VHH binders against b3qqe0. Designs and how they scored, part 20

Target 1, 332 residues: b3qqe0
Amino acid sequence: MKINLDRTSSGFCIGVQGTIHVAEEKLNQSGELYCLGDVVHNEVEVKRLEALGMETIDIPAFEELRDAEVLIRAHGEPPSTYETARRNNLAITDTTCPVVAKLQKTAKMLHQLGYQVIIYGKKIHPEVIGINGQCNDEGVVIKHPDLSDEAEIAPLDLGRKTALISQTTMDVPGFYELKKNLEKLFAEHGHRNPGTKSGEWMAVRDIDITSEKTGGRAMPELVYKDTICRQVSSRNGKLRDFALANDCIVFAAGRKSSNGQVLYSICKDANPHSYFIEDVDEIQPEWFVGENGKPVESVGICGATSTPMWLLEKVANYIGKTFGDDSGNPDA
Key: E = the ipSAE of ESMFold2; O = the ipSAE of OpenDDE; V2 = 0.75 times the mean of E and O plus 0.25 times the DockQ between their complexes.

## First folded at step 4 (VHH)

Design j01 (framework vhh_8dlx_2)
Fold by ESMFold2-Fast, scan of step 4:
Structure j01 (fold): chain B 332 residues (1-332), chain A 120 residues (1-120)
Amino acid sequence: as target 1 above (332 residues)
Amino acid sequence: EVQLVESGGGVVQPGRSLRLSCAASGFTFDDYAMHWVRQAPGKGLEWIGNIYWSGSTFYNPSLKSLVTISRDDSTNTLYLQMNSLRAEDTAIYYCARGLDEYTGDSFDYWGKGTLVTVSS
């Protein structure tokens, strides 16, 4: 039987894995490291790193810190954080996710081009604070796609050229619902892109924002860029496809993992032979025997965004050794 | 400080519908995904479904045709609509707050639960 480990739609995304790896390397070298904010929303992983010498600090503590090394987590930080670090002689280990870094650059450039920047996101989220910092904190943050929150839309200037972007971890349906409702709102107040019957906003690419080669071609007044990370947002579809591609699925997560329950439900809906575990001790031999009395041909191993890769690897190793991954397989 | 208070439970006969409410206070309700979880007598916790701040919903596949989750952010209230109730739906129903991000997730606050008894 083949053991297939899902390394693309399970566990922490590549950006968070990169942050953890860099933190471990620094702690192995120096034995101490400050982290600005929770490195991950997994208490077990945070405590593991703290045992290695990491100390989690907040912004007030960071502002008082001197002559120390500080890790910037995957979420990114606004320019003010880097200004404070320079002023206080802090050595920055910057692990901002490349997707987030690119989004911050996009927001900065749209702001510099005179666009009113609308951010689909949560105003207090660390990533949104970082993005809005690139807009001099002048971005309009909207969380409710139906525009039902009057406080969120009150800052909108319906006569300004405007660009819609998103926090990387928001939902794709909500982004497009927001776009549709903004199109209607602006059009009803007399602001539309020329030639659009329904007031449609125009999709822009990085090349459209940065290109001087097309010099003289004006960007439309009302634009959007879908900045939602597909490594995260495509997870549901990829996980469903992974579940369908295997005879049996073993899903590993804590039962208190809210995302784990959602992702497991996707697996179970796609493949009825999906089983939830917190640890290898819960694995049942019966799961790996097919209707013909022979071992199943493939077992897929996957988990929640909060499931560390070492646990998924532990599960894969346990199943392979205990149930004989090469027995009766001619292509082994 | 943070409080989640479920209501609407009680005794109901099979085949009927019931709507549960969860009143949230002490935090910015619309920053969080909210979940419904139940525990039947002598059994473990069973996740029913969730609703994100955007209104997007996900359900336990075994229950998705029988339940609807909604929220009213203006009143900080979460709802669970249940239809075609069965004896097997007898359980304590809990409202829970989720922290859903790519950096991980967890249920961090729970209500005390409301009992639903389905009996003929």
Scores: ipSAE 0.091, ipTM 0.545, lowest interface PAE 6.1, mean pLDDT 85

Design j02 (framework vhh_8dlx_2)
Fold by ESMFold2-Fast, scan of step 4:
Structure j02 (fold): chain B 332 residues (1-332), chain A 119 residues (1-119)
Amino acid sequence: as target 1 above (332 residues)
Amino acid sequence: EVQLVESGGGVVQPGRSLRLSCAASGFTFDDYAMHWVRQAPGKGLEWIGNIYWSGSTFYNPSLKSLVTISRDDSTNTLYLQMNSLRAEDTAIYYCARDLIEYGDSFDYWGKGTLVTVSS
């Protein structure tokens, strides 16, 4: 059994690496640090940092905290979080990912220009809460691009000028499926951009949104901006190819990771013998037996952008020692 | 019109330091991430690093100890500080603006400034 470890398209993106590095530096200096929410959507990595002195706190605990150092993770926070920090004399170490910070600015400006902001994403996701906070919590969050969820679309005002943006970790095909279905929905209500035959929404750029001379005035009523992070989305194709190249796939990520769920779904679609784990204790011996009762020829090990490489190496070593005879050659 | 104009290049002795500047105009400078890229004679493009509007910097690991990128949003200027220059650092240095939704894409480039490390 050959074990193939995906070293090129799995593991921490630059934004997550930055947050982890800052957390480690602070813990090495003081031995204590509060983090608002999970520093990354990976329980194993969270527990590692907690062993170094980090304390993960939720919003109720944050509201009660006084005179402390708090890390703001890569996902970003709404304006209300910073107001609480100021009120409670909390020192903020802000590691909001630059891509997320730009997205928050985009959402704020679209809202200020009078657009109804639709966010392709998960309503309870920390990044979406941060984005929606910039829209005074008036954004319409849609997770199901086929518009099948009545509760998601109930808040839509089909007569308002409207802008579609996305949570950075959502899937690109879903974003464009949502755009197509929104174009149809608004056109059926009689609302379309002038001159469009099928009700097409117009792509807008940062300069179109932010320009004081043309921003808002040059933009039509129905617009969209693809705000999905390409550091994440470029991995979709590479991961699909990796899944197809192996008989069996073991995918490691935190269950709360939206990126993890998207990337795992790509693996599973490409290769039905793909299995999700958070750590080695979930691995089942049956996964390494082929349909003919013989051992599989290859096992691919991969993960989300939030999965540390040391965990993928741990998985490779565990599988090699427990189910194979070549634990020392995880990547040829 | 979007314009990026590099300056500060020239002939410099090995072991010395040099600071390059990039003057930006025609757009809201603090809305964009900015990059430095170089091309040595007879070689391909080599990414040096970038800086986001927030001030966060990311560097090519091969060059991290030798360079520092900074920006001054009040003057719309991007900087590249280079230390311990070697003959291998001889190249045309380009300033580039980043399409923030595409981390591997540049939408505008300057014309470049030549740095020659020679004694």
Scores: ipSAE 0.006, ipTM 0.168, lowest interface PAE 12.1, mean pLDDT 82

Design j03 (framework vhh_8dlx_2; at its last look DockQ between E and O 0.54; V2 from the best seeds 0.00; counts 0 for: pae E 4.2 > 2, grease 28 > 24.2)
Fold by OpenDDE, look of step 5:
Structure j03 (fold): chain B 332 residues (1-332), chain A 120 residues (1-120)
Amino acid sequence: as target 1 above (332 residues)
Amino acid sequence: EVQLVESGGGVVQPGRSLRLSCAASGFTFDDYAMHWVRQAPGKGLEWIGNIYWSGSTFYNPSLKSLVTISRDDSTNTLYLQMNSLRAEDTAIYYCARVYIEYSGDYFDYWGKGTLVTVSS
C-alpha cells in the first residue's frame, strides 16, 4: 500500500505556513511571543502554539504593550501598527505574506502616483485595513460588484485617475464583474483611457508604476490589477486530480471548516472512496480494503486549508504503520 | 444576537421540488458567505453549496444539477431550491454563516435546521 500525502493543495497557504514557521522558531528561542490577533483559525494549532508560549493579544492590549516581541500575521498590518510598535519599543516579527506585501506596495505606489485606489474587499477585513493604510485610508472599498450599495460608491471621484485592486481572498468572478461595472460607470461620466473605444481599464501587469516618477511612460488613467491569490483558487482542480490518482482518500479537517467540507465534496465526487476525519481515531480498517477484498494499492492523505501539515503527516504515518507495509515513503 | 432560522421543510413525494428559506438576523447579512449543508439520518454532514456576497455560487458536484442557491439581501434571506427530490435527499437541512479567513473558511453560526422527508 502506497501512501501519498498531498503537500500542494492541502494545508495552510504559503503565507500562513510562513507565519507558523517563524512563530515556532521564535518561540523555540525565547519561549514567549505575542501575536497580534489570531494566527490561525484552527483550535488545535492555536493551542499548540500557546503551549509553546504564544500569547494572542488584541489591538487595545497591543497599544499598551511595552518592550516585547510581537508577531505580525500573514494578512499584514497598516503603517499605524508599526508606528505604535516603534513608540512602545516593540520588536516586530513581520510575517506578512509576500503576496500581501506586494499588494500593499502596489497600493502605496498607486496612491503616491495620485490614483484613486478602489479595493474590492471587505472594509473590516484585516488585510483590507492594511492595504488601505498604505493609501492613508483614502481608498474606496467596494464589496458589492454590482455597485448597488450607494454608501460604498459615494466616495468615488469619477473624474480622477483610478486603480482597481482586490483583497487577495476575494472571488475572481466578483472582481471582474466589479471591473466591468466600473468601466461602464466611468465611461458614462466621460472618463476613458486614451486610445480605447470601449473605455476599457488597462491591466497594470508589467507596467512600471514608478515610471511616472522617473519621467518614463505615463500610466493609463484607468487601471486594474488582479491581486487575488490563486493558490487557494487552484486547489480544487489539483485536489480532484489527487483524489482520482488514489484508490482511497482520507481527508482530514475540522468539522467546523467550511473549506474542509467543500474540498471533501470535491474529493468524494472524484473518488467515492473518500472519508472525512478530524483525527486518526476515526480511521476505519474497512476503508483500506478494496472491492475484491484485498488491500487498496494507494491511499491519498489530504486536508483543508485550515488543516496543519503535521496532522496530515500524523494521519499518513498512522495509516502506514497500522495498515500499510512500512515501505511507503509519503514524500515519494 | 446572530440568528439563522430555516423553514420550508416537510414531507414531499419523490420527484417534487422544494424551496427552503433561511432567515438571517442580528448581523450584516450581505457581509457574509452563506452555505447550505445537510445531514441524513446516520450519515455525516454533506455540503450542498454556498453563495458569496457577490452572488457567486458554488455547489457540491454531486448535487449541482439538483440545487440552486440564491439570496435576497434586502430581506436577509437565503434560499435553497431543490428539484427532483429523491428518498436519498431526506435530511435535516442547515443554513450556516461562514467566516472567510487566510487559515481557512469556517462555519461560525448554524441554524437549527429544517427536516425534509422524501417519501412516497
Scores: ipSAE 0.439, ipTM 0.833, lowest interface PAE 0.8, mean pLDDT 89
Fold by ESMFold2-Fast, scan of step 4:
Structure j03 (fold): chain B 332 residues (1-332), chain A 120 residues (1-120)
Amino acid sequence: as target 1 above (332 residues)
Amino acid sequence: EVQLVESGGGVVQPGRSLRLSCAASGFTFDDYAMHWVRQAPGKGLEWIGNIYWSGSTFYNPSLKSLVTISRDDSTNTLYLQMNSLRAEDTAIYYCARVYIEYSGDYFDYWGKGTLVTVSS
């Protein structure tokens, strides 16, 4: 029996898991830690860390803080935050998600290369503030991909070389709708990449942007990079695909979680052999018997976005040891 | 104060169409993905579909040909259009707000629901 653990659409993403792990380590060492903003959108987890000695603070409190340790959460921060930390003798534990850190570097380099940076995103979102800070707050933030919001478009200079990037948590269809509408808008104002029939913008890779050899590679006037994180976007579709890929599904979440119930319904609709648990003691041996009386070929283990990965790993280990081969791989 | 208020439910004959509305207030409506979820008598919750702030929609494949989700951001209203209604569509229909973030997707606010009964 092969045991497959869903690491792409269940539980916290790897970036948030990293942040929580680092926070726990620091609290075990010192017993105190400040966190700038909510560490995660889960009040139970925030309260658990606060019980260990964490204190959540806002920007005004951060600016008054001296001689302390501060956790930078997965969202990232603009350069001004690090400058304040240096000035106030604050020790920074930086847990910015690697995807967000890479995005900030991309935005900085595009800005340094003279591009007008368009950010598909929400202007007041912490991640967008961090990204725009890398552009000296000169980035053009657009939330409405149909270009219907005139205030969003007003800062746009249609004669400048321009690069489109995205906040990591935006929707993929919206990003490509925005790209299509920007291609049309710029072309209608006479600005196109040479050789393009419909004004197509060019996809660029990190190596195209970050190359230091003689000033880097020649890049077109109008470019884009799809910076949306696939681990946090389109989770419902990925969960359904995961349910379809296994003979049997064990879904773990709190019984009274409305989020858990809805996500479980996605699994159950895709795969009738889906079972809901809060913990391992609810698992039944008959769930793993197939049509021919033999063990099922594969068991998928998944959960709600609020289900911690350690619980999913506990479930995988329990099933492997109790009902299947010890050689079962919970990560595959 | 965040509020979601569903309306448009009632008794409808098989084969007919029905449009449900959800009036949202107390938050910036166009910052959020909105979902429709239903619960048939004696059954669990069933996800119908969602619509992002961009207007992009994703549906439960079992329902994709039978429903359409749309939104009017100028009036803070979410819609569910249902066609070719069957007895199996009898359920309480809920409007829900979803917060999308690195820690995942959270159904953080729900309406009280509107009952749809498909019967003669």
Scores: ipSAE 0.428, ipTM 0.766, lowest interface PAE 3.3, mean pLDDT 86
Fold by ESMFold2, look of step 5:
Structure j03 (fold): chain B 332 residues (1-332), chain A 120 residues (1-120)
Amino acid sequence: as target 1 above (332 residues)
Amino acid sequence: EVQLVESGGGVVQPGRSLRLSCAASGFTFDDYAMHWVRQAPGKGLEWIGNIYWSGSTFYNPSLKSLVTISRDDSTNTLYLQMNSLRAEDTAIYYCARVYIEYSGDYFDYWGKGTLVTVSS
């Protein structure tokens, strides 16, 4: 019987898990740590870390803070945050996700090459604030792919060489809808890459951008880079796919959590052999017996967004120890 | 501060259609994905579907042909269109706000619900 643990659609994303781990280490060492903004958008987890000594602060409080240790979240921060930290003698523990850091570098390089940078994203989102900070706050942030918000598009200069990127957590269909609408808008203004029928923009990679910076082959005037992180987007669909891929599902969450119950309903709809638990004592042996009286071939273990990975691992170990007798030993 | 108020519920005959509304206030509506969830009497929650700020939708496959979710960001209103209603569609219907970030999808605010009863 194979036991599959869902590490992609259960619990916090890898970047946030890393940030929480670093915060726990620092709190274990010192008992005190400031965090610029909520470490995660989950009040239960924030309260847990606050009980260990973490204090969540906002930008105004950060500007006044002196001689302290501050954690920078996975979202990243604009350059001005690091300048303030130096001025205020703050010790920075920087847990900016590598994907976000790479995107910040991409945005900076495009801006330095003279591109008008369009960011598909939410203007007040911390990730976008950090990305736009790399563009000296001159990036054009667009949230509505149909270009229906005139205030969003008013700053566009349709005659400038232009690059489209995205906040990593936006939806893929929206990004490509925006791309198509921008292609049409620029082409109607008379601005197209040479040789394109529909005024298509060129997909570029980081190596293409670096190549232009170092005197290699130049990019065309209108480019885009799909910077959406597939690991963090579309989690409901990934959870459904996980449920379909296993004979039996064990879903772990708090029973009174509405979030957990909604996500469980996705598993149950996809796989009627889905079972909800809060902990291992609720697991029933008959869940792992197939229609032919033999053990099911696979068990998937998953949980809600806030289900800690250690609980899922505990469940996996329990099932393996208790019902995994394919070695020939009797189950005790 | 944050409020979600469902409306449009009531008694409806089998085979008819019904449109529910969810009025949102106290937050920037078009920064959020919005979801519909229902709870039939004596049953657990059932996810119906969602809609992103872009207009992109995803539905519970069991309900996909029966429902349409839309939003009007100028009036901060979320809609659920339901067609060919059956007795099993009797439920309390909730709208819910989801905050999508590196933390993943998280249902942080719920409406009080609106009751739909499908009965002759």
Scores: ipSAE 0.317, ipTM 0.692, lowest interface PAE 4.2, mean pLDDT 86
ESMFold2 (binder alone), look of step 5: mean pLDDT 81; pTM 0.811

Design j04 (framework vhh_8dlx_2)
Fold by ESMFold2-Fast, scan of step 4:
Structure j04 (fold): chain B 332 residues (1-332), chain A 120 residues (1-120)
Amino acid sequence: as target 1 above (332 residues)
Amino acid sequence: EVQLVESGGGVVQPGRSLRLSCAASGFTFDDYAMHWVRQAPGKGLEWIGNIYWSGSTFYNPSLKSLVTISRDDSTNTLYLQMNSLRAEDTAIYYCARTHLEWTGDAFDYWGKGTLVTVSS
């Protein structure tokens, strides 16, 4: 029986897991750590870390803080936050997700190259505040891809060279709808890339933006870069595909987790041999016997967005030790 | 204070259509993706689908041909249109708010639900 653990569609992403790990290490060393904003949007996990000595603070409290250690969470922060930390003698433990850090660098370089930067995103979102800070807060943030919100599009200068990027957690269809509508809007103003009849914008790569050779000189006036993190898009589809790929599914989450119950329903719809557990003691031996009376060939282990990976690993280890794991291609 | 209030439930005959509403208040409605979820008597939760602030929709494959989700951000209202109702569609229908954020739980607030009974 092969045991497959879903590390892609279950629990927190690796970047957030890294943030939690660093927070735990700092708390084990000093027993005290400030975190700017909620480390994760999971109250149970925040309270667990607070019991270890973490204190969640907001921007006003951060600005008054002196001579302390502060964790910067995975969402990232604008340059102004680091300037405040320097002025107030705050030691920064920076756990900004590498994907977010790269996006901030991309935004900064596009802005420095003279592009009007359009950010598909939510203006008040911490990640967008960080990205827009790299553009001296001059970025144009658009949330509605149909361009129906006049306040969002009012700052657009249709005669400027322009680059479209996205907050990592936005939806892919919305990004490409926004691109299509911006292409039309700019073309109607008489601004299009040379040689395009429909006003198509050019996809750019990091090397095109960061090249010291060209300094962006080879890039057209109207460009875009799809900066959406694929780990956060289509998670429901990935979970469904995972459930279909295994003979049997063991789904782990808290019973009072509304998210867990909904995601479990996706598994159960895709694969009727899906079973919900809170912990290993609920696992039943009959779940791993197929209709032919022989052991199932594969068991998938997955969980809710908020299910910690240690619990999924505990489940995998338990099933492997109790019912057999032959991870070299199971032969019943 | 975040509030989600479902309405439009009631007794409906088999084969007919019904539209449910969810009135949202206490937050910037168009910053969030919204979901519909149902629970039939004595059964677990069944996810129906969601709609992003962009208008992009994703549905439970089993229900995709039977339902349509839409939103009106000017009135902070979420809708669920259901067609060809069957006795099996009898359930309490909930709307839910989600961050759909890689840093947190997918869901953070639920309404109290509205009962739909499909019977003659």
Scores: ipSAE 0.248, ipTM 0.637, lowest interface PAE 5.4, mean pLDDT 85

Design j05 (framework vhh_8dlx_2)
Fold by ESMFold2-Fast, scan of step 4:
Formats: structure tokens, C-alpha cells, sequence
Structure j05 (fold): chain B 332 residues (1-332), chain A 121 residues (1-121)
């Protein structure tokens, strides 16, 4: 029986999983670690790590901290955070998600090339604070794509060369609505890319921004880059596909979680041989016998976005040990 | 306190339309994606759709032609418009708030107590 653990569509996103893994390794080595802000939006997981020696701190506490090790979570931090760490002799364990790190580099380079950087996002979100820090806090953050919020658009200089990017967790339709409305706004004020009808802005690639040969010199004055992360925004479809790819599904989540029940319903709809559990004690031997009376060929293990990966791993290990060979995703 | 309160349910005849409301309080409503979910008697939960803070909507493909989701951020209210109701639409309807770290996905952290809709002749 092959056991397949869904590491991409279940539990915490890969960035958060990476942060938790690094935190666990550091705590196993030293028994002490500070984390700047909540490592994950799950109190049970935070408390588990705190029991291992982690202490969650805020910015004021961080600024007074000396001679300690601090974990930077997946959301990233602005340059000012690293400056404080250097001044206070703090060792940084940086677990910024690679997608977020790349976005910060993109924002920095666009700013260095002289672009006014517009960020589709929420001004107070930690990721946006990190991105805007790469723009010397001169980025224009817009949350309302219809440009209805006067305070959001007041900082815009309609005569400057301008680049539009997005916080990774924003909605794709909103991003393109914002782009369309910005195209109209700039064109109506006399600023458009030469030769474009209706004032269209040009999509740019990473190579256009980062190329040593051009240094951005070949890019138009009005550009955009769609920086929204597709991994999280397509989770329902990926979970359905995962359920279809296995003979039997074991779904782990809290029983009172509406999110867990909805995601389980997606699995059940795609694969009737799907079963809900809160823990390993609920697993039944009869689930691994197919409709043909033979043992199932594959078992898929998945869960809600709030389900920690250690629980899914516990389920996989339990099933492999109790009911058959674990031939799913070998431990590297 | 963070609360979601559904209203507008009741008994309706087949073929009629019904609009449900969800009143939100205790949080910045326009920072969150909001969802509608239903549960028919003896069945599991069925996701209906969501609406982002931008107004962008995504629907369960099997229900897209029957429902419309909208929001009024000035009154902190979420709406579900249902048309051409059939007996199979009999269910408890819940509104839910998208999880803060995963807003705009299918993750939820808060949901209401539900409002019952009965479609009968």
C-alpha cells in the first residue's frame, strides 16, 4: 500500500512549514529562540513551540533585546529590522519565504531604477511593510482596486515612471482591475507608454528588472509584474486533484472547524472513499479495503490549512506501521 | 467580540428567490474575504462561494448559475442572493470569515450559527 502525504495543498503553506522546521531544529540545538511576531496563526502550534523554548516577541521587545538569536518568520521583514539586529548583536535565523524574498528583491530593484512603486496590498500587513521597506517606505500601497479610497491614491505622482506589484496573498482579479484603472488614470493625465492605445502598461519579467546587460534601461515607463502566489490561491483545485489521485483519503482536522469540514467535503465529493479524523485513534482498518475486497493500492493523507504537518506525518507513520508499507515520499 | 449573524431564512416555495444577509461585527470587515457555506439535512458541508474585499467573487461551479454573492462594506454586511430555489436547496446556510494569513482561500477562522432555508410546496 503506497502512502502519499499531501505537502503542497494541505496544512500550512510550504513557506510556513519551512519556518516551523527551522524553529524546531534551532530549539533542539539550543533550547532557546526568540520569534519576531506569531510564527503561524495557530495558537496550538505556537504553544507547542513555546513549550520547546521559543519566546514570541513584538517590535518594542525586539528593539531592546541584546545578544540573542531571533527567528524571522515567513512574511519577511524590512531592512530596519536587520539594522536593529546588527546594532544589538542579534543572530538572525531568516526563514523568509523564497517567494516573498524574490518579491522584496523585485521591489528594491524597481525602486533603484527610479520607478514609483505601487503595491497592491494592505498597508499594515507584515509582508507589505517588508516590501515597502525595500522602497525606503516610499511605495504607494493601494488596497481598493476601484481607486475609491482618496487617502490611498493621494501620494501618487502621475508624472513619474511607475511599476505595479502585489502582496502575494491578494486576489488576481483585483490586481488586474487595479492595473486597468491605473492605466486610465495615468493616460487621462497625459502619461502613457509611447505607441500604446488606451495607455496600456507593459508586463515585465524578472530578467528585464535584474539583467546586468540592460539594468532596466530598456523597460517602458509604466510597467507591472503579477507577483501574486498561485500556490495558496488554487488550493481547492489541488486538493480535489489529490483526492482523485488516491484510492482512499484520510483527512485530518478539528471536528468543529468549518474550514476543515468544507475541505473534507471537497475530498469526499471527488473521492467517496474519504474519511475525516481528528487524530490517529479514529482510523479504522476497514477503510483500507477497496470495493473489490482487495487492499487499496494508495492512501492519500491531507488536511485543512490549519492542520500542522507534524500531525499529517504522525498519521502517515501510523498507517504505514499498522496497515502496510509506507512507500510514499521517502524521507530525505 | 468577533461575530457573524445570518438572517433572512425561512420557508419558500420552489422557483422563488431569497436573499440572505450576514451582519459582521468586532473586526475590520473590509480586510477579509467572506464565504457562504450550506449543510442540507443529513449531508456534509457544501461551499457555495466567496467574495474578496475587492468585490471579486468565486463560486462552486455546480451552484454558479443559482447564486450571487455581494457585500456592503459601509454596513459590514455580506449577502447571498438565491434564485430558482428547488427542494434540494433546503439547508442551513452559514457565513464564514476567511483566515487572516490565508485570506482569499478556502480557509476559515470564524463562522456564524446559520440560518435555516426550507424549500417546500
Amino acid sequence: as target 1 above (332 residues)
Amino acid sequence: EVQLVESGGGVVQPGRSLRLSCAASGFTFDDYAMHWVRQAPGKGLEWIGNIYWSGSTFYNPSLKSLVTISRDDSTNTLYLQMNSLRAEDTAIYYCARGYPEYSGTDAFDIWGKGTLVTVSS
Scores: ipSAE 0.006, ipTM 0.453, lowest interface PAE 9.7, mean pLDDT 82

Design j06 (framework vhh_8dlx_2)
Fold by ESMFold2-Fast, scan of step 4:
Structure j06 (fold): chain B 332 residues (1-332), chain A 121 residues (1-121)
Amino acid sequence: as target 1 above (332 residues)
Amino acid sequence: EVQLVESGGGVVQPGRSLRLSCAASGFTFDDYAMHWVRQAPGKGLEWIGNIYWSGSTFYNPSLKSLVTISRDDSTNTLYLQMNSLRAEDTAIYYCARELDEYFGTDSFDYWGKGTLVTVSS
């Protein structure tokens, strides 16, 4: 039987997985590491790393810290955080997600080109604070796509060239609703891209921003870039597809995890031969025998978004060693 | 301070429709995505769907033709409209608030106590 481990829709996203791996490596070397804010929104994983020597600190504690090593989470940080680290002789281990890092660079370049940057997002969210820091905190953060919140839109200068981007975790339909309403608002105030009947804004790519700097292609005054992360917005669909792609599913999560139970229900609905476990000792040999009495051809290993990859790997290794040889052709 | 209170449950005949409400208090309702989750007797939790502050909805594919989620941010109320009710829809229905987290729509920080829907003939 082939054992397939779900690395795309189960456990932490690759950005968070990278953060956890780097944290573990640093803790194994020195036994001490500070983390600015919760490394992940999973108390069990935070406590596991704390047992290895990690200490979670907030911004006031960070500003008073001296001569220490600090991990920057996947969410990213504004320039002011790095300035404080330099002043206080703090060694930064930067694990900012590459998607977030690219978004921060995009925001910085748009701001430097003179665009008013509108951020579809939540003003107090750590990722948005990081993005807005790249705009000297001059970005206009809008959460309500219908423009009903007067405080959100009060900072808008309808005569400025303007670029719309998004926090990675926002909803795609809301982003395009916001774009539509901004197109209407700016056009009603006499500001539109030349040749557009409905005041439509232009979608821009990274190459378009780069070309503007060299004069190769001029961007119009009103632009947008859909920066929403598709890994986050489509995980439930990918989990369902993964469940359908395998003969048998072993789903790992905490037994009392409400989130785990909800995600398991997605697997079970898609594939009736799905089984919930908290650890390897619950795995039953009969799960890997089909109704025809033949071994199943594939076993999928998956879990909640909060299930650590080490547990999923432990499950895959256990099944391969214990049941793989007896069931046919297990992958190493 | 944060409170979610479901209502509208009860006994309903097969084939009928029912609308559940969730009254939210103690927080800025339109800052959060909201979810509906149910639990049938002797079974685990089953995700029904969610709705963002923008009004965008995402549904469990098995249920999408049978349910509609909506919200009224002026009254801090979340709704679940259910049509063509079946005996298998008998469950406790929960309203849940999504934690404003980096990477997921599957993290809930507050749940209501649930409202029982019994579909019987």
Scores: ipSAE 0.225, ipTM 0.652, lowest interface PAE 5.4, mean pLDDT 84

